# Ledger of designs, part 32: VH-VL binders against TBCC domain-containing protein 1 (tbccd1)

Target 1, 147 residues: TBCC domain-containing protein 1 (tbccd1), of Danio rerio (Zebrafish) (Brachydanio rerio) (a4qp31r305to451)
Amino acid sequence: PPGSRLVLMSQVCKQTLAKDSEKLNDVNIKLHRCSEAFIYLLSPLWSVTLDKCRNSTLVLGPVRTSVHIQSCENVRVVCVAGRLTIGGSFNCTIHSLTPTRPLLLPGNASLTLGPFHTQYPTLEDHMASAGLAVVPNLWNQPLLFGV
Key: E = the ipSAE of ESMFold2; O = the ipSAE of OpenDDE; V2 = 0.75 times the mean of E and O plus 0.25 times the DockQ between their complexes.

## First folded at step 20 (VH-VL; framework fv_roconkibart)

Design x2 (from n2 with light chain Q27E; at its last look DockQ between E and O 0.94; V2 from the best seeds 0.00; counts 0 for: pae E 2.1 > 2)
Fold by ESMFold2, look of step 20:
Order: structure tokens, then sequence, then C-alpha cells
Structure x2 (fold): chain C 147 residues (1-147), chain A 119 residues (1-119), chain B 112 residues (1-112)
């Protein structure tokens, strides 16, 4: 069933991890302590959490619910997501398409937010599968919490 | 049929820059990552890095970081590698090679471009 | 960096006889996805390298079945069951698991 599985990807270091398998469809992903990595998860996903990642680039297929970025440093994220939340992160760049206002929690510094700019052949089909096919983009209207 | 056709040989002085082109045909350019390798005369192969047309991402081998730049022109299916501050030990044949899905299998290579750096 | 060490570096062989090339890595090549990104290339005289074997044991399209690859972890082997004249060249193993991606020194196969 959608949203029932959690896949933990821990300590992916000095590698490129690229997956586009239907086995990742509607899975909750946690990326933990990844470093010096390029991570491409090109499937429609349920949720994604990035925790304690550094010096890495993440390109995600459309995420139905939320992308949470916490305690990351020098990370570039490219995503389409229902919601976007960022906390405790330094020198990160997030290019997004999201129909809700990005939520900025305490502890961030040197964040750059930008519009989604990536295209791949099955992107439109994946956006439809995630319920994000035609939505507004609010990447530039963040909300601050706990300031 | 897949082809990767590289620009011709070049002779450069130390301190100069060189830009090698790699024109692709016979496949959907945007679906493959382009890799660059080099081979000094009589020596083995050395990976320099890659650039992805889909994801606007690139990786340079640490040895070349700060001296090499990869670019793409998707409209003409062409990849470029520019190496600056050339030294005599940069004399090599430079190859482009494509890779599907970050498998590093390099199934098609360009013919090579000899770059000679001499005083 | 992962060091790839090939042996032998020079391999004279009689036509029709088997040949075997060893490749050892300084670290395990098992990727975080469970796959092993160890590949073999042949560079024929005056040509660009060409892919022979990918991910340890899979032959690329059009590669004769007399070529086979095996191994795991840090120890890998390329075998040619019956060497033909067209097999002359330099064989390289290559790892694509860890940055920077690295090649072995090469094994020059020659007909005696």
Amino acid sequence: as target 1 above (147 residues)
Amino acid sequence: QVQLVQSGAEVKKPGASVKVSCKASGYTFSRYVMNWMRQAPGQGLEWMGWISPIFDTEKYADKFQGRVTFTLDTSISTAYMELSRLRSDDTAVYYCARDYGFKWEFDYWGQGTLVTVSS
Amino acid sequence: DVVMTQSPLSLPVTLGQPASISCRSSESLVHSDGKTYLHWYLQKPGQSPQLLIYKVSNRDSGVPDRFSGSGSGTDFTLKISRVEAEDVGVYYCMQGTYYPYTFGQGTKLEIK
C-alpha cells in the first residue's frame, strides 16, 4: 500500500546512488549521514527526509507529501513536493516546485531557495502519480517558525 | 548507430587552456551522462569526471577540481571539456564516453583528441 | 582513492589457448546498492577503449561468449577461453563504485 514502507539509505558516501525502480513508488525515504554523494531517486515518492547529510546533491522524483531537510550542510536538493520543511541546515540550496509555502524552522543559515528547473522523460507521469501534475509553485514564499 | 566525434588535435603552450568538443549522434543526448577520460602517451586511463544534461549536475575528479570545466550544448548534442593552466604532464589523448544511468559502463567512446603541451 | 592492480601486465599467448587476467582493488567494490561496479575494457591497437564486461560478469552486446568475468569484493578475473587474433590489445579493469573512478594499469595481450 502507498506510504506503508520506509527505506533508510544511510552513509552513502563518495558514490552516486541512482534509482528509478517502480519498487520505490510511494515509499517513505530517509537519507541519513550521506556525504560527498550524488543521489538520484527518480520515482514518485511518498515522503523524503534528509538528516545530517553533507556535501551532497539530491535529485528527487515528485514527493507526494513532504520533503524534510534537517541538520544538513552544503547540500543541493532538487525536488517537486507537496510540502517543504528545512531546519538546522547550513549553506544549502533548494530548487523546488511546491504548492505550499516552504516552512523554515530554527537553526538555518545561508540558505538559497530557487525554482524547480529539472526535466526528465517520465517527470510528467510521475507528477501525475504523486498528485502534483498541475499545482502552483510557492518556492519564494517561505514561512518562518520559531524565530 | 551511436557515434561520438571529437574535435581535432591541439598543440598548446604551458599556462594556456584547451577546449575539446564531443559531438554525439544516434541516441537521445539528454538521457546519457557524458564522461571524460585521458590517456598520457604510453600510459593507462584516468577518469576526469562527468556532466549530466538531464540534472544540471557535474562531478570533477579531485585532481582536476578548479582546472577543468565541463559544459553542454544540448541544441547540437555536444559536450565540451576545458582544461586550464596546462602543464607538460597534461599531454594526453582526451576521450569522451557516454554512460547510461550512472553505471560507469562507458559503452561508446569518442575517437580521442590529442592535446600536446610543449614549450 | 581505490587502487586497481592488474596482473600480469604483459600476457603473451598462443592462438587458441586460454588467457586469464587478474584485477584486485584496494577496497571492496560493493556499492551501497549491493551491486559491484567492476568493468572490463579492451583497447585494440590504435583504437579507443571498448566495453567487454560490465558489473563483474555481464558481457556487453556483441562480445563473444569466450569472454567471461568473475569475482567479488576485491578480487576479479577476466578469462578468454580461446584466444583469437582479434583479441590483441590492452585490457583494463575499472571500478565505478567510489569517487574518483579508477582503472587498472592495463594488461597487454599479444600473440606469440
Scores: ipSAE 0.537, ipTM 0.850, lowest interface PAE 2.1, mean pLDDT 91
Fold by OpenDDE, look of step 20:
Structure x2 (fold): chain C 147 residues (1-147), chain A 119 residues (1-119), chain B 112 residues (1-112)
Amino acid sequence: as target 1 above (147 residues)
Amino acid sequence: QVQLVQSGAEVKKPGASVKVSCKASGYTFSRYVMNWMRQAPGQGLEWMGWISPIFDTEKYADKFQGRVTFTLDTSISTAYMELSRLRSDDTAVYYCARDYGFKWEFDYWGQGTLVTVSS
Amino acid sequence: DVVMTQSPLSLPVTLGQPASISCRSSESLVHSDGKTYLHWYLQKPGQSPQLLIYKVSNRDSGVPDRFSGSGSGTDFTLKISRVEAEDVGVYYCMQGTYYPYTFGQGTKLEIK
């Protein structure tokens, strides 16, 4: 069933990973210790977790539930997501479209939040599939938790 | 039908900058990644980096980081490569080449632009 | 950086005879997606490079079937079953798996 599968992408280093496969539809993605990587996952996803990634750029298809960024450094994330959570991260830039307020957990420094501005041909269909809309977008209304 | 047409040869002094253009036609410009390579006289090929119009991302080889800039004018399907602080060893033919889907298969190349750096 | 080493660097061939070029990488070119991004290009005299083989063994559109690519991991080979006059030029292998993308030194194929 949707949201039951986990795909682990670990130690993607110094390379570009680009996927737009139906096999990624409604799966949970975990990116672990990616470095100097460009990662494009252009499918409707269930959830995405970035853990200990560095010097990387991540462009995601619509994420139905949540994007969680943890312990990342110098990471750029572009995403449409139901929820956005960021913790323990440094010098990260997140361009997002999210109907909920981003949750900033402790340990962040030098975070930049911006609006989602990317387009690709199947984005609209993917957003529909993920149950996400362009409005509202609360990217600029973060909540500080435990800070 | 697919064509990449680059700007003409350039002669520059050391320390100057050069901007090479690559005009694309025969395909949807924004859906392809544009790569840049160079080839010094009598030498092999060297990858400089790429720029993705649709995702607004670029990657530079470390060797050129801080000295090269890729830009786009999507309205005229043109990619630009600017190299600053030119040195004599920057003398080379510079190529643009397209890639689709980040496969790094450069199926179409520009004709090349000779950049000569000399005192 | 991944070092690409081609051999031979010079390849004189008689028309109609086969040719073989080796390309070795300093590390495995298997991408995290499971694919191997090793490509072959031909640069004919006075021309831009042109794609011959992509991802080890796939011929690009318009490339004659006398060209074939093979290999895995760190060892790759380009073969020409019957060399023709139009095959003269410099052949390059290129890895697109790791940054920076790197080319071999090139193999100059000439007709004897």
Scores: ipSAE 0.900, ipTM 0.946, lowest interface PAE 0.5, mean pLDDT 96
ESMFold2 (binder alone), look of step 20: mean pLDDT 92; pTM 0.928

Design x3 (from n2 with heavy chain D62E; at its last look DockQ between E and O 0.91; V2 from the best seeds 0.00; counts 0 for: pae E 2.4 > 2)
Fold by OpenDDE, look of step 20:
Structure x3 (fold): chain C 147 residues (1-147), chain A 119 residues (1-119), chain B 112 residues (1-112)
Amino acid sequence: as target 1 above (147 residues)
Amino acid sequence: QVQLVQSGAEVKKPGASVKVSCKASGYTFSRYVMNWMRQAPGQGLEWMGWISPIFDTEKYAEKFQGRVTFTLDTSISTAYMELSRLRSDDTAVYYCARDYGFKWEFDYWGQGTLVTVSS
Amino acid sequence: DVVMTQSPLSLPVTLGQPASISCRSSQSLVHSDGKTYLHWYLQKPGQSPQLLIYKVSNRDSGVPDRFSGSGSGTDFTLKISRVEAEDVGVYYCMQGTYYPYTFGQGTKLEIK
């Protein structure tokens, strides 16, 4: 069923990973220790977790549930997501469209939040599939938790 | 039908900057990644980096980072490569080449732009 | 950086005879997605490079079937079953798996 599958992408280093496959539809993605990578996952996803990624750019298709960024450094994330959480991250930039307030967990430094401004041909369909809309967008209304 | 047409040859002094253009036609410009390579006289090919119009991302080879800048004018389907602080060893033919879907298969190339750096 | 090493660097060939070019990488070119981004280009005299083979063994559009690519991991080969006059030029292997993307030194194919 949707949301039951986990795809682990570990140690993607010094390369571009670009996928737009239906095989990614409604799966949980975990990016672990990616470095100097460009990652494009252009499908409606269930959830995405970035863990200990560095010097990387991540462009995601719509994420139905949540994008979680943890312990990342110098990472740029572009995403449409139901929820956004960021913790323990340094010098990260997140361009997001999210109907809920981003949760900033402890340990962040030099964090930049911005609006989602990316377009690709199937984005609208993907957003529909993910049950996400363009409004509201609360990207600029973060909640600080435990900080 | 797909064409990449680059700007003409350039002659520059050391320390100057050069900006090479690459005008694309025959395809949807924004859907392809534009790569830049160069080739010194009698030498092999060297990858400089790429720029993605649709995702507004670029990657520079470390060798050129801080000295090269890729830009786009999507209204005229044109990519630009600017190289600053030119040195004599920057003398080369510079090429633009497209790639689709980040496959790094450069199926179409510009005709090349000779940049000569001499005092 | 991944070093691409071609051999030979000079390849004189008699018309109608086969040719073979080797390309070795300093590390495996298997991408995280499981694919191998090793490509072959031909630069004819006075021209821009043109794609011949992509992802090890796929011929680009318009490329004659006398061209074939093979290999895996770190060892790759481009073969021409019957060399023709139009095949003269410099052949480059290129890896697109790791940054920075790198080319081999080039193999200059000439007709004897």
Scores: ipSAE 0.904, ipTM 0.947, lowest interface PAE 0.5, mean pLDDT 96
Fold by ESMFold2, look of step 20:
Structure x3 (fold): chain C 147 residues (1-147), chain A 119 residues (1-119), chain B 112 residues (1-112)
Amino acid sequence: as target 1 above (147 residues)
Amino acid sequence: QVQLVQSGAEVKKPGASVKVSCKASGYTFSRYVMNWMRQAPGQGLEWMGWISPIFDTEKYAEKFQGRVTFTLDTSISTAYMELSRLRSDDTAVYYCARDYGFKWEFDYWGQGTLVTVSS
Amino acid sequence: DVVMTQSPLSLPVTLGQPASISCRSSQSLVHSDGKTYLHWYLQKPGQSPQLLIYKVSNRDSGVPDRFSGSGSGTDFTLKISRVEAEDVGVYYCMQGTYYPYTFGQGTKLEIK
């Protein structure tokens, strides 16, 4: 069933990891301790968590529920997501299309938010599959949470 | 038929910049990553980095970071490599080569562009 | 950086005889996706490099079946079962698993 599988991608280092398979459809992704990596996951996804990644670039297919970025350093993320949450992260850039206000948790510094700017074949079909077709983009209206 | 046609040879002085073009034909330019390599006279091959038109992403080998810039003009299916602050040890033949799916299977290469750096 | 070491660096071969080129990497080339991104190129005199073998053992289209690749982990071999005059040039192994991508120093194959 959708949202029932978890794929852990740990310690992807100094590599490019590119996937566009239907096997990735509606999967929960956790990227953990990746460094100096380029990661392209071009399928409609259920959720994505980035944890303790550094010096890396992520390009994600549309994420139905949430993208959570925590404890990352010098990471670039390009995504379409239902929700976007960022905490404990330094020198990160996020280009997004999200119909909810990005949530900024404590511990961030030097964050850059920008609008989604990526095209790939089947992007529109993937956005429809994730329920994110024809939605407003609130990338520039973050909410701050916590002291 | 796939072709990668590079700009002609150049002679430069130390400290100058050079911009090499690589015009692609016979395939969908936006679906492939463009790589740049160089080969000093009598030496082996050295990878310089890549640029992807699909994802607006690029990677430079650390050795060249800060001196090299890759750009694309998708309207004319052309990739560019610009190398600045040239030194005599930058004398080499520079190649573009395409890659599908980040497999580094450089299946088509340009003819090469000799860049000579001398005073 | 992953260092790619080829041997021999110079390979004189009698026409019609077999040839073998070794390529060793300073670390395993098995990618996190389970594939091994080790490739072989031939640069004929006066030409650009051309792909021969990709991902260890797969011949590129149009490459004669007298070329074969093998190996795993850190040790790889390119074999030519019967050398022909058109095979002269410099052979390079290349790894695409880890940044920066690196080439071996080359093996110059010559007819003696």
Scores: ipSAE 0.500, ipTM 0.841, lowest interface PAE 2.4, mean pLDDT 91
ESMFold2 (binder alone), look of step 20: mean pLDDT 92; pTM 0.931

Design x4 (from n2 with light chain H31R; at its last look DockQ between E and O 0.96; V2 from the best seeds 0.00; counts 0 for: pae E 5.3 > 2)
Fold by ESMFold2, look of step 20:
Structure x4 (fold): chain C 147 residues (1-147), chain A 119 residues (1-119), chain B 112 residues (1-112)
Amino acid sequence: as target 1 above (147 residues)
Amino acid sequence: QVQLVQSGAEVKKPGASVKVSCKASGYTFSRYVMNWMRQAPGQGLEWMGWISPIFDTEKYADKFQGRVTFTLDTSISTAYMELSRLRSDDTAVYYCARDYGFKWEFDYWGQGTLVTVSS
Amino acid sequence: DVVMTQSPLSLPVTLGQPASISCRSSQSLVRSDGKTYLHWYLQKPGQSPQLLIYKVSNRDSGVPDRFSGSGSGTDFTLKISRVEAEDVGVYYCMQGTYYPYTFGQGTKLEIK
């Protein structure tokens, strides 16, 4: 069933990992302690968590529920997501399309937010599959807690 | 029908810059990653980095960080490599090569561009 | 950096005889996706490198079946079952798993 599987991608270092397989459809992804990596996951996903990643670039297909970025440093994220949450992160850049206000938790410094401008051939189909077709983009309206 | 055609040979002095072009044809330029390699005379091959037109991303080998810049002009299907502050040990044939989806298979290469750096 | 070591560096071969080239990496070449990104290239005299074998054992389009690749872990081999005159040139192994991507030193195949 959708949202029932978790895929852990841990310690991806100094390499590029690129996946566009239907086997990732509606999967929960956790990226843990990745460094100096480029990671491309171009499938409709259920959720994504980035934890303790550094010096890396992530390009995600549309994420139905949430993208959560925590304890990251020097990370660039490109995503379409239902919700976006960022905490404890330094010198990160997030380009997003999200219909909810990005939530900024305590511990962030030097964050840059920008709009999603990336395109790939199946993007529209993936956005529809994730329930994110024809939605507003609130990337520039973050909500701050406990700062 | 896939072709990568590079600009002609260059002779430069130490401290100068060089910009090598790589014109692509016979495929959808925006779907492939462009890699750059070089080969010093009588030596083996050395990877310099890549640039991706799809995701606005690039990677430079650490050795070239701060001296090399990759750019693209997608309207004319052309990739560029600019190397600055040239040294005598930068004398080499420079190659572009394409790669689909980060497979690193380099199935098509340009003809090479000789860059000679001499005082 | 991952060091790629080829042997021999010079390989004189009689026409019609087999040839074998070894390539050893300083660490495992298995990428996080479980695949091994070890490739072989031929650079004929005066030409650009051309892909022969990708991911250890897969022949590129148009490569004769007298070329084969094998290996695992850190040890890899390119074999030519019967050498022809058109096979003259320098053979390189290359790893595409870890930045920076690196090539072996090359093996120059010559007809003796």
Scores: ipSAE 0.230, ipTM 0.756, lowest interface PAE 5.3, mean pLDDT 89
Fold by OpenDDE, look of step 20:
Structure x4 (fold): chain C 147 residues (1-147), chain A 119 residues (1-119), chain B 112 residues (1-112)
Amino acid sequence: as target 1 above (147 residues)
Amino acid sequence: QVQLVQSGAEVKKPGASVKVSCKASGYTFSRYVMNWMRQAPGQGLEWMGWISPIFDTEKYADKFQGRVTFTLDTSISTAYMELSRLRSDDTAVYYCARDYGFKWEFDYWGQGTLVTVSS
Amino acid sequence: DVVMTQSPLSLPVTLGQPASISCRSSQSLVRSDGKTYLHWYLQKPGQSPQLLIYKVSNRDSGVPDRFSGSGSGTDFTLKISRVEAEDVGVYYCMQGTYYPYTFGQGTKLEIK
């Protein structure tokens, strides 16, 4: 069922990973220790977790549930997501469209939040599939939790 | 029908900058990544980096980081490569080449732009 | 950086005879997506490079079937079953798996 599958992408280093396959539909993605990578996952996803990634750029298709960024450094994330959480991350930039307030967990420094401004041909369909809309967008209304 | 047409040859002094253009036609410009390579006289090919119009991302080879800048004018389907602080060893033919879907196979190339750096 | 090593660097061939070029990478070219981004280009005299083979064994559009690519991991080969006059030029292998993308030295194919 949707949301039951986990795809682990670990140690993607110094390379580009680009996928727009239906195989990614409604799956949980975990990016672990990616470095100097450009990752494009252009499908409606269930959830995405970035853990200990560095010097990387991540462009995501719509994420139905949540995007979680943890312990990342110098990472750029572009995403449409139901929820956004960021913790323990440094010098990261997140361009997001999210109907909920981003949760900033402890340990962040030099964090930049911006609006989602990317588009690709199937984005609208993907957003529809993910049950996400263009409004509201609360990207600039973060909640500080435990800081 | 797909064409990449580059700007003409350039002659520059050391320390100067050069900006090479690459005008694309015959396809949807924004959907393709544009790569840049160069080839010194009698030498092989060297990858410089790429720029993605649709995702507004770019990657430079470390060798050129801080000295090269890729830009786009999507209104005229043109990519630009600017190389600053030119040295004699920057003398080369510079090529633009497209890639689709981040396949990193360059199926169409510009005709090349000779940049000569000499005192 | 990944070093691409081609052999031979010079390849004189008689018309109608087969040709073979080897390309070796300093590390495996299998990307995280499981695909191998090893490509072959031909640069004819006075021209821009042109794609011949992509991802090890796929011929680009318009490329004659006398061209074939094979290999895996770190060892790759480009074969021409019957060399024609139009095949003269410098052949380059290129890896697109790791940054920076790198080319082999080139193999100059000439007609004897």
Scores: ipSAE 0.806, ipTM 0.924, lowest interface PAE 0.6, mean pLDDT 95
ESMFold2 (binder alone), look of step 20: mean pLDDT 92; pTM 0.932

Design x5 (from n2 with heavy chain M34I; at its last fold request DockQ between E and O 0.94; V2 from the best seeds 0.79)
Fold by ESMFold2, fold request of step 22:
Structure x5 (fold): chain C 147 residues (1-147), chain A 119 residues (1-119), chain B 112 residues (1-112)
Amino acid sequence: as target 1 above (147 residues)
Amino acid sequence: QVQLVQSGAEVKKPGASVKVSCKASGYTFSRYVINWMRQAPGQGLEWMGWISPIFDTEKYADKFQGRVTFTLDTSISTAYMELSRLRSDDTAVYYCARDYGFKWEFDYWGQGTLVTVSS
Amino acid sequence: DVVMTQSPLSLPVTLGQPASISCRSSQSLVHSDGKTYLHWYLQKPGQSPQLLIYKVSNRDSGVPDRFSGSGSGTDFTLKISRVEAEDVGVYYCMQGTYYPYTFGQGTKLEIK
C-alpha cells in the first residue's frame, strides 16, 4: 500500500546513487548522513527526510506529502513536493515546486530558495501519480515558524 | 550510428587556456552524461569529471577543481572542456565519453584531442 | 582515492592460448546500491579506449565470448580463453564506485 514502506539510505559517501525503479513508488525515504554524494531518486515518492547530510546534491521525483530537511550543510535539493520544511541547516540551496509555503524552523542560516528547474521524460506522469500540479508554486513565500 | 567527434589538436603556452569540443551525433544528447578523461603520452588514463545535461549537474575531480570548466550547447549537441593555467604536465590526449544513467560504462569515446603545452 | 593495481603490466602470449589479467582495488568496490562498478577497457594501438566488460562480468555489445570477467570486493580478473591477433593492446580496469573514478596502470598484451 502507498506510504506504508520506509527506505533508509544511510552514509552514501563519495558516490552517485541513481534510482528510477517502480519499487520506490509511494515509499517514504530517509537519507541519513550522506556526504559528497549525488543522489537521484526519480520515482513518485511519498515523503523524504534529509538528516545530517552535507556537501551533496539531491534530485527527487515528485514527493506526494513532504520533504523535510534538517541539520544539513552545503546541500542542494531539487524537488516537487506537497510541503517543504527546513530546520537547523546551513548553506543549503532548495529549488522547488510546492503548492504550500516552505516552512523555515529555527537554526537555519544562508539558505537559498529558488524555483524548480528540472525536467525528465516521465516527470509529468510522476506528478500525476503524486497528485501534484505545476500551479500554484509558492517557493518564494516562506513562512518562519518558531523564530 | 553513435559518434563523438572532438576538435583538433592544440599547441599552447604555459599559463594559457584550452577549450576542447565534443560533438555528439546518432543519439539523444540530453539522455547521456558526458565524461572527460586524459592520457599523458605513454601513460594511463585519468578521469577529470562529468557533466549531465538532463539534471544540470556536474562534478570535477578534486585535482582539477578551480582549473577546469565543463559546458554544454544542447542546440548543437556539443560538450566543451576548458582547462586554464596550463602547465607542461597538462600535455595529454583529452577524451570525451558518454555514459547512460551514471553507470560509468563508457561505451562510446571521442577520437581524442592532443593538447601540447610548451614554451 | 581508490588505487587500482593491475598485474601483469606486460603480458606476452602465444596465439590461441589463454590470458589472464588481475586487477586489485585498495578498497571494496561494492556500491551502496549493492552493485560493483568495475569495468574493463581495451585500447588497441592508435585507438581510443573501448568498453569490454562492465560491472565485473557483463560483456558489452559486440565483444566476443572469449572475453570474461570475474571477481568481487577488491579482486577482479579479466580472462581471454583463446587469444587472437586482434586482442593486442592495453587493457585497463576502472572503478566507478567512488569519486574520483580511477583506472589501473594498464596491461599491455602482445603476441609472442
Scores: ipSAE 0.572, ipTM 0.861, lowest interface PAE 1.9, mean pLDDT 91
Fold by OpenDDE, look of step 20:
Structure x5 (fold): chain C 147 residues (1-147), chain A 119 residues (1-119), chain B 112 residues (1-112)
Amino acid sequence: as target 1 above (147 residues)
Amino acid sequence: QVQLVQSGAEVKKPGASVKVSCKASGYTFSRYVINWMRQAPGQGLEWMGWISPIFDTEKYADKFQGRVTFTLDTSISTAYMELSRLRSDDTAVYYCARDYGFKWEFDYWGQGTLVTVSS
Amino acid sequence: DVVMTQSPLSLPVTLGQPASISCRSSQSLVHSDGKTYLHWYLQKPGQSPQLLIYKVSNRDSGVPDRFSGSGSGTDFTLKISRVEAEDVGVYYCMQGTYYPYTFGQGTKLEIK
């Protein structure tokens, strides 16, 4: 069932990973210790977790539930997501479209939040599939938790 | 029908900058990544980096980081490569080439632009 | 950086005879997606490079079946079953798996 599968992408280093496969539909993605990587996952996803990634750029298809960024450094994330959570991260830039307020957990420094501005041909369909809309977008209304 | 047409040869002094253009036609510009390579006289090929119009992302080889800039004018399907602080060893033919879907197989190349750096 | 080593660097061939070029990488070119991004290009005299083989063994559109690519991991080979006059030029292998993308030194194919 949707949201039951986990795809682990670990130690993607110094390379570009680009996927737009239906096999990624409604799966949970975990990116672990990616470095100097460009990662494009252009499918409707269930959830995405970035853990200990560095010097990387991540462009995601719509994420139905949540994007969680943890312990990342110098990472750029572009995403449409139901929820956005960031913790323990440094010098990260997140361009997002999210109907909920981003949750900033402790340990962040030098975070930049911006609006989602990317387009690709199947984005609209993917957003529909993920149950996400362009409005509202609360990217600029973060909540500080435990800070 | 797919074509990448580059700007003409350039002659520059050391320390100057050069900007080479690459005009694409015969395909949807935004859907393809543009890569840049160069080839010094009598030498092999060297990858400089790429730029993705649709995702507004670029990657530079470390060797050129801070000295090269890729830009786009999507209204005229043109990519630009600007190399600053030119040195004599920057003398080379510069190529643009397209890649689709980040496959890193360059199926179409520009005709090349000779950049000569000399005192 | 991944070092690409081609051999031979000079390849004189008689028309109609086969040719073989080796390309060796300093590390495995298997991408995290499981694919191997090793490509072959031909640069004919006075021209831009042109794609011959992509991802080890796939011929690009318009490339004659005289050309074939093979290999895995760190060892790759480009073969020409019957060399023709139009095959003259410099052949390059290129890896597109790791940054920075790197080319071999080139193999200059000439007709004897």
Scores: ipSAE 0.905, ipTM 0.948, lowest interface PAE 0.5, mean pLDDT 96
ESMFold2, look of step 20: ipSAE 0.552; ipTM 0.854
ESMFold2 (binder alone), look of step 20: mean pLDDT 92; pTM 0.913
ESMFold2, look of step 21: ipSAE 0.567; ipTM 0.862
ESMFold2 (binder alone), look of step 21: mean pLDDT 92; pTM 0.929
OpenDDE, look of step 21: ipSAE 0.899; ipTM 0.946
ESMFold2, fold request of step 22: ipSAE 0.559, 0.556; ipTM 0.856, 0.862
ESMFold2 (binder alone), fold request of step 22: mean pLDDT 91, 92, 92; pTM 0.923, 0.925, 0.928
OpenDDE, fold request of step 22: ipSAE 0.900, 0.902, 0.902; ipTM 0.945, 0.946, 0.946

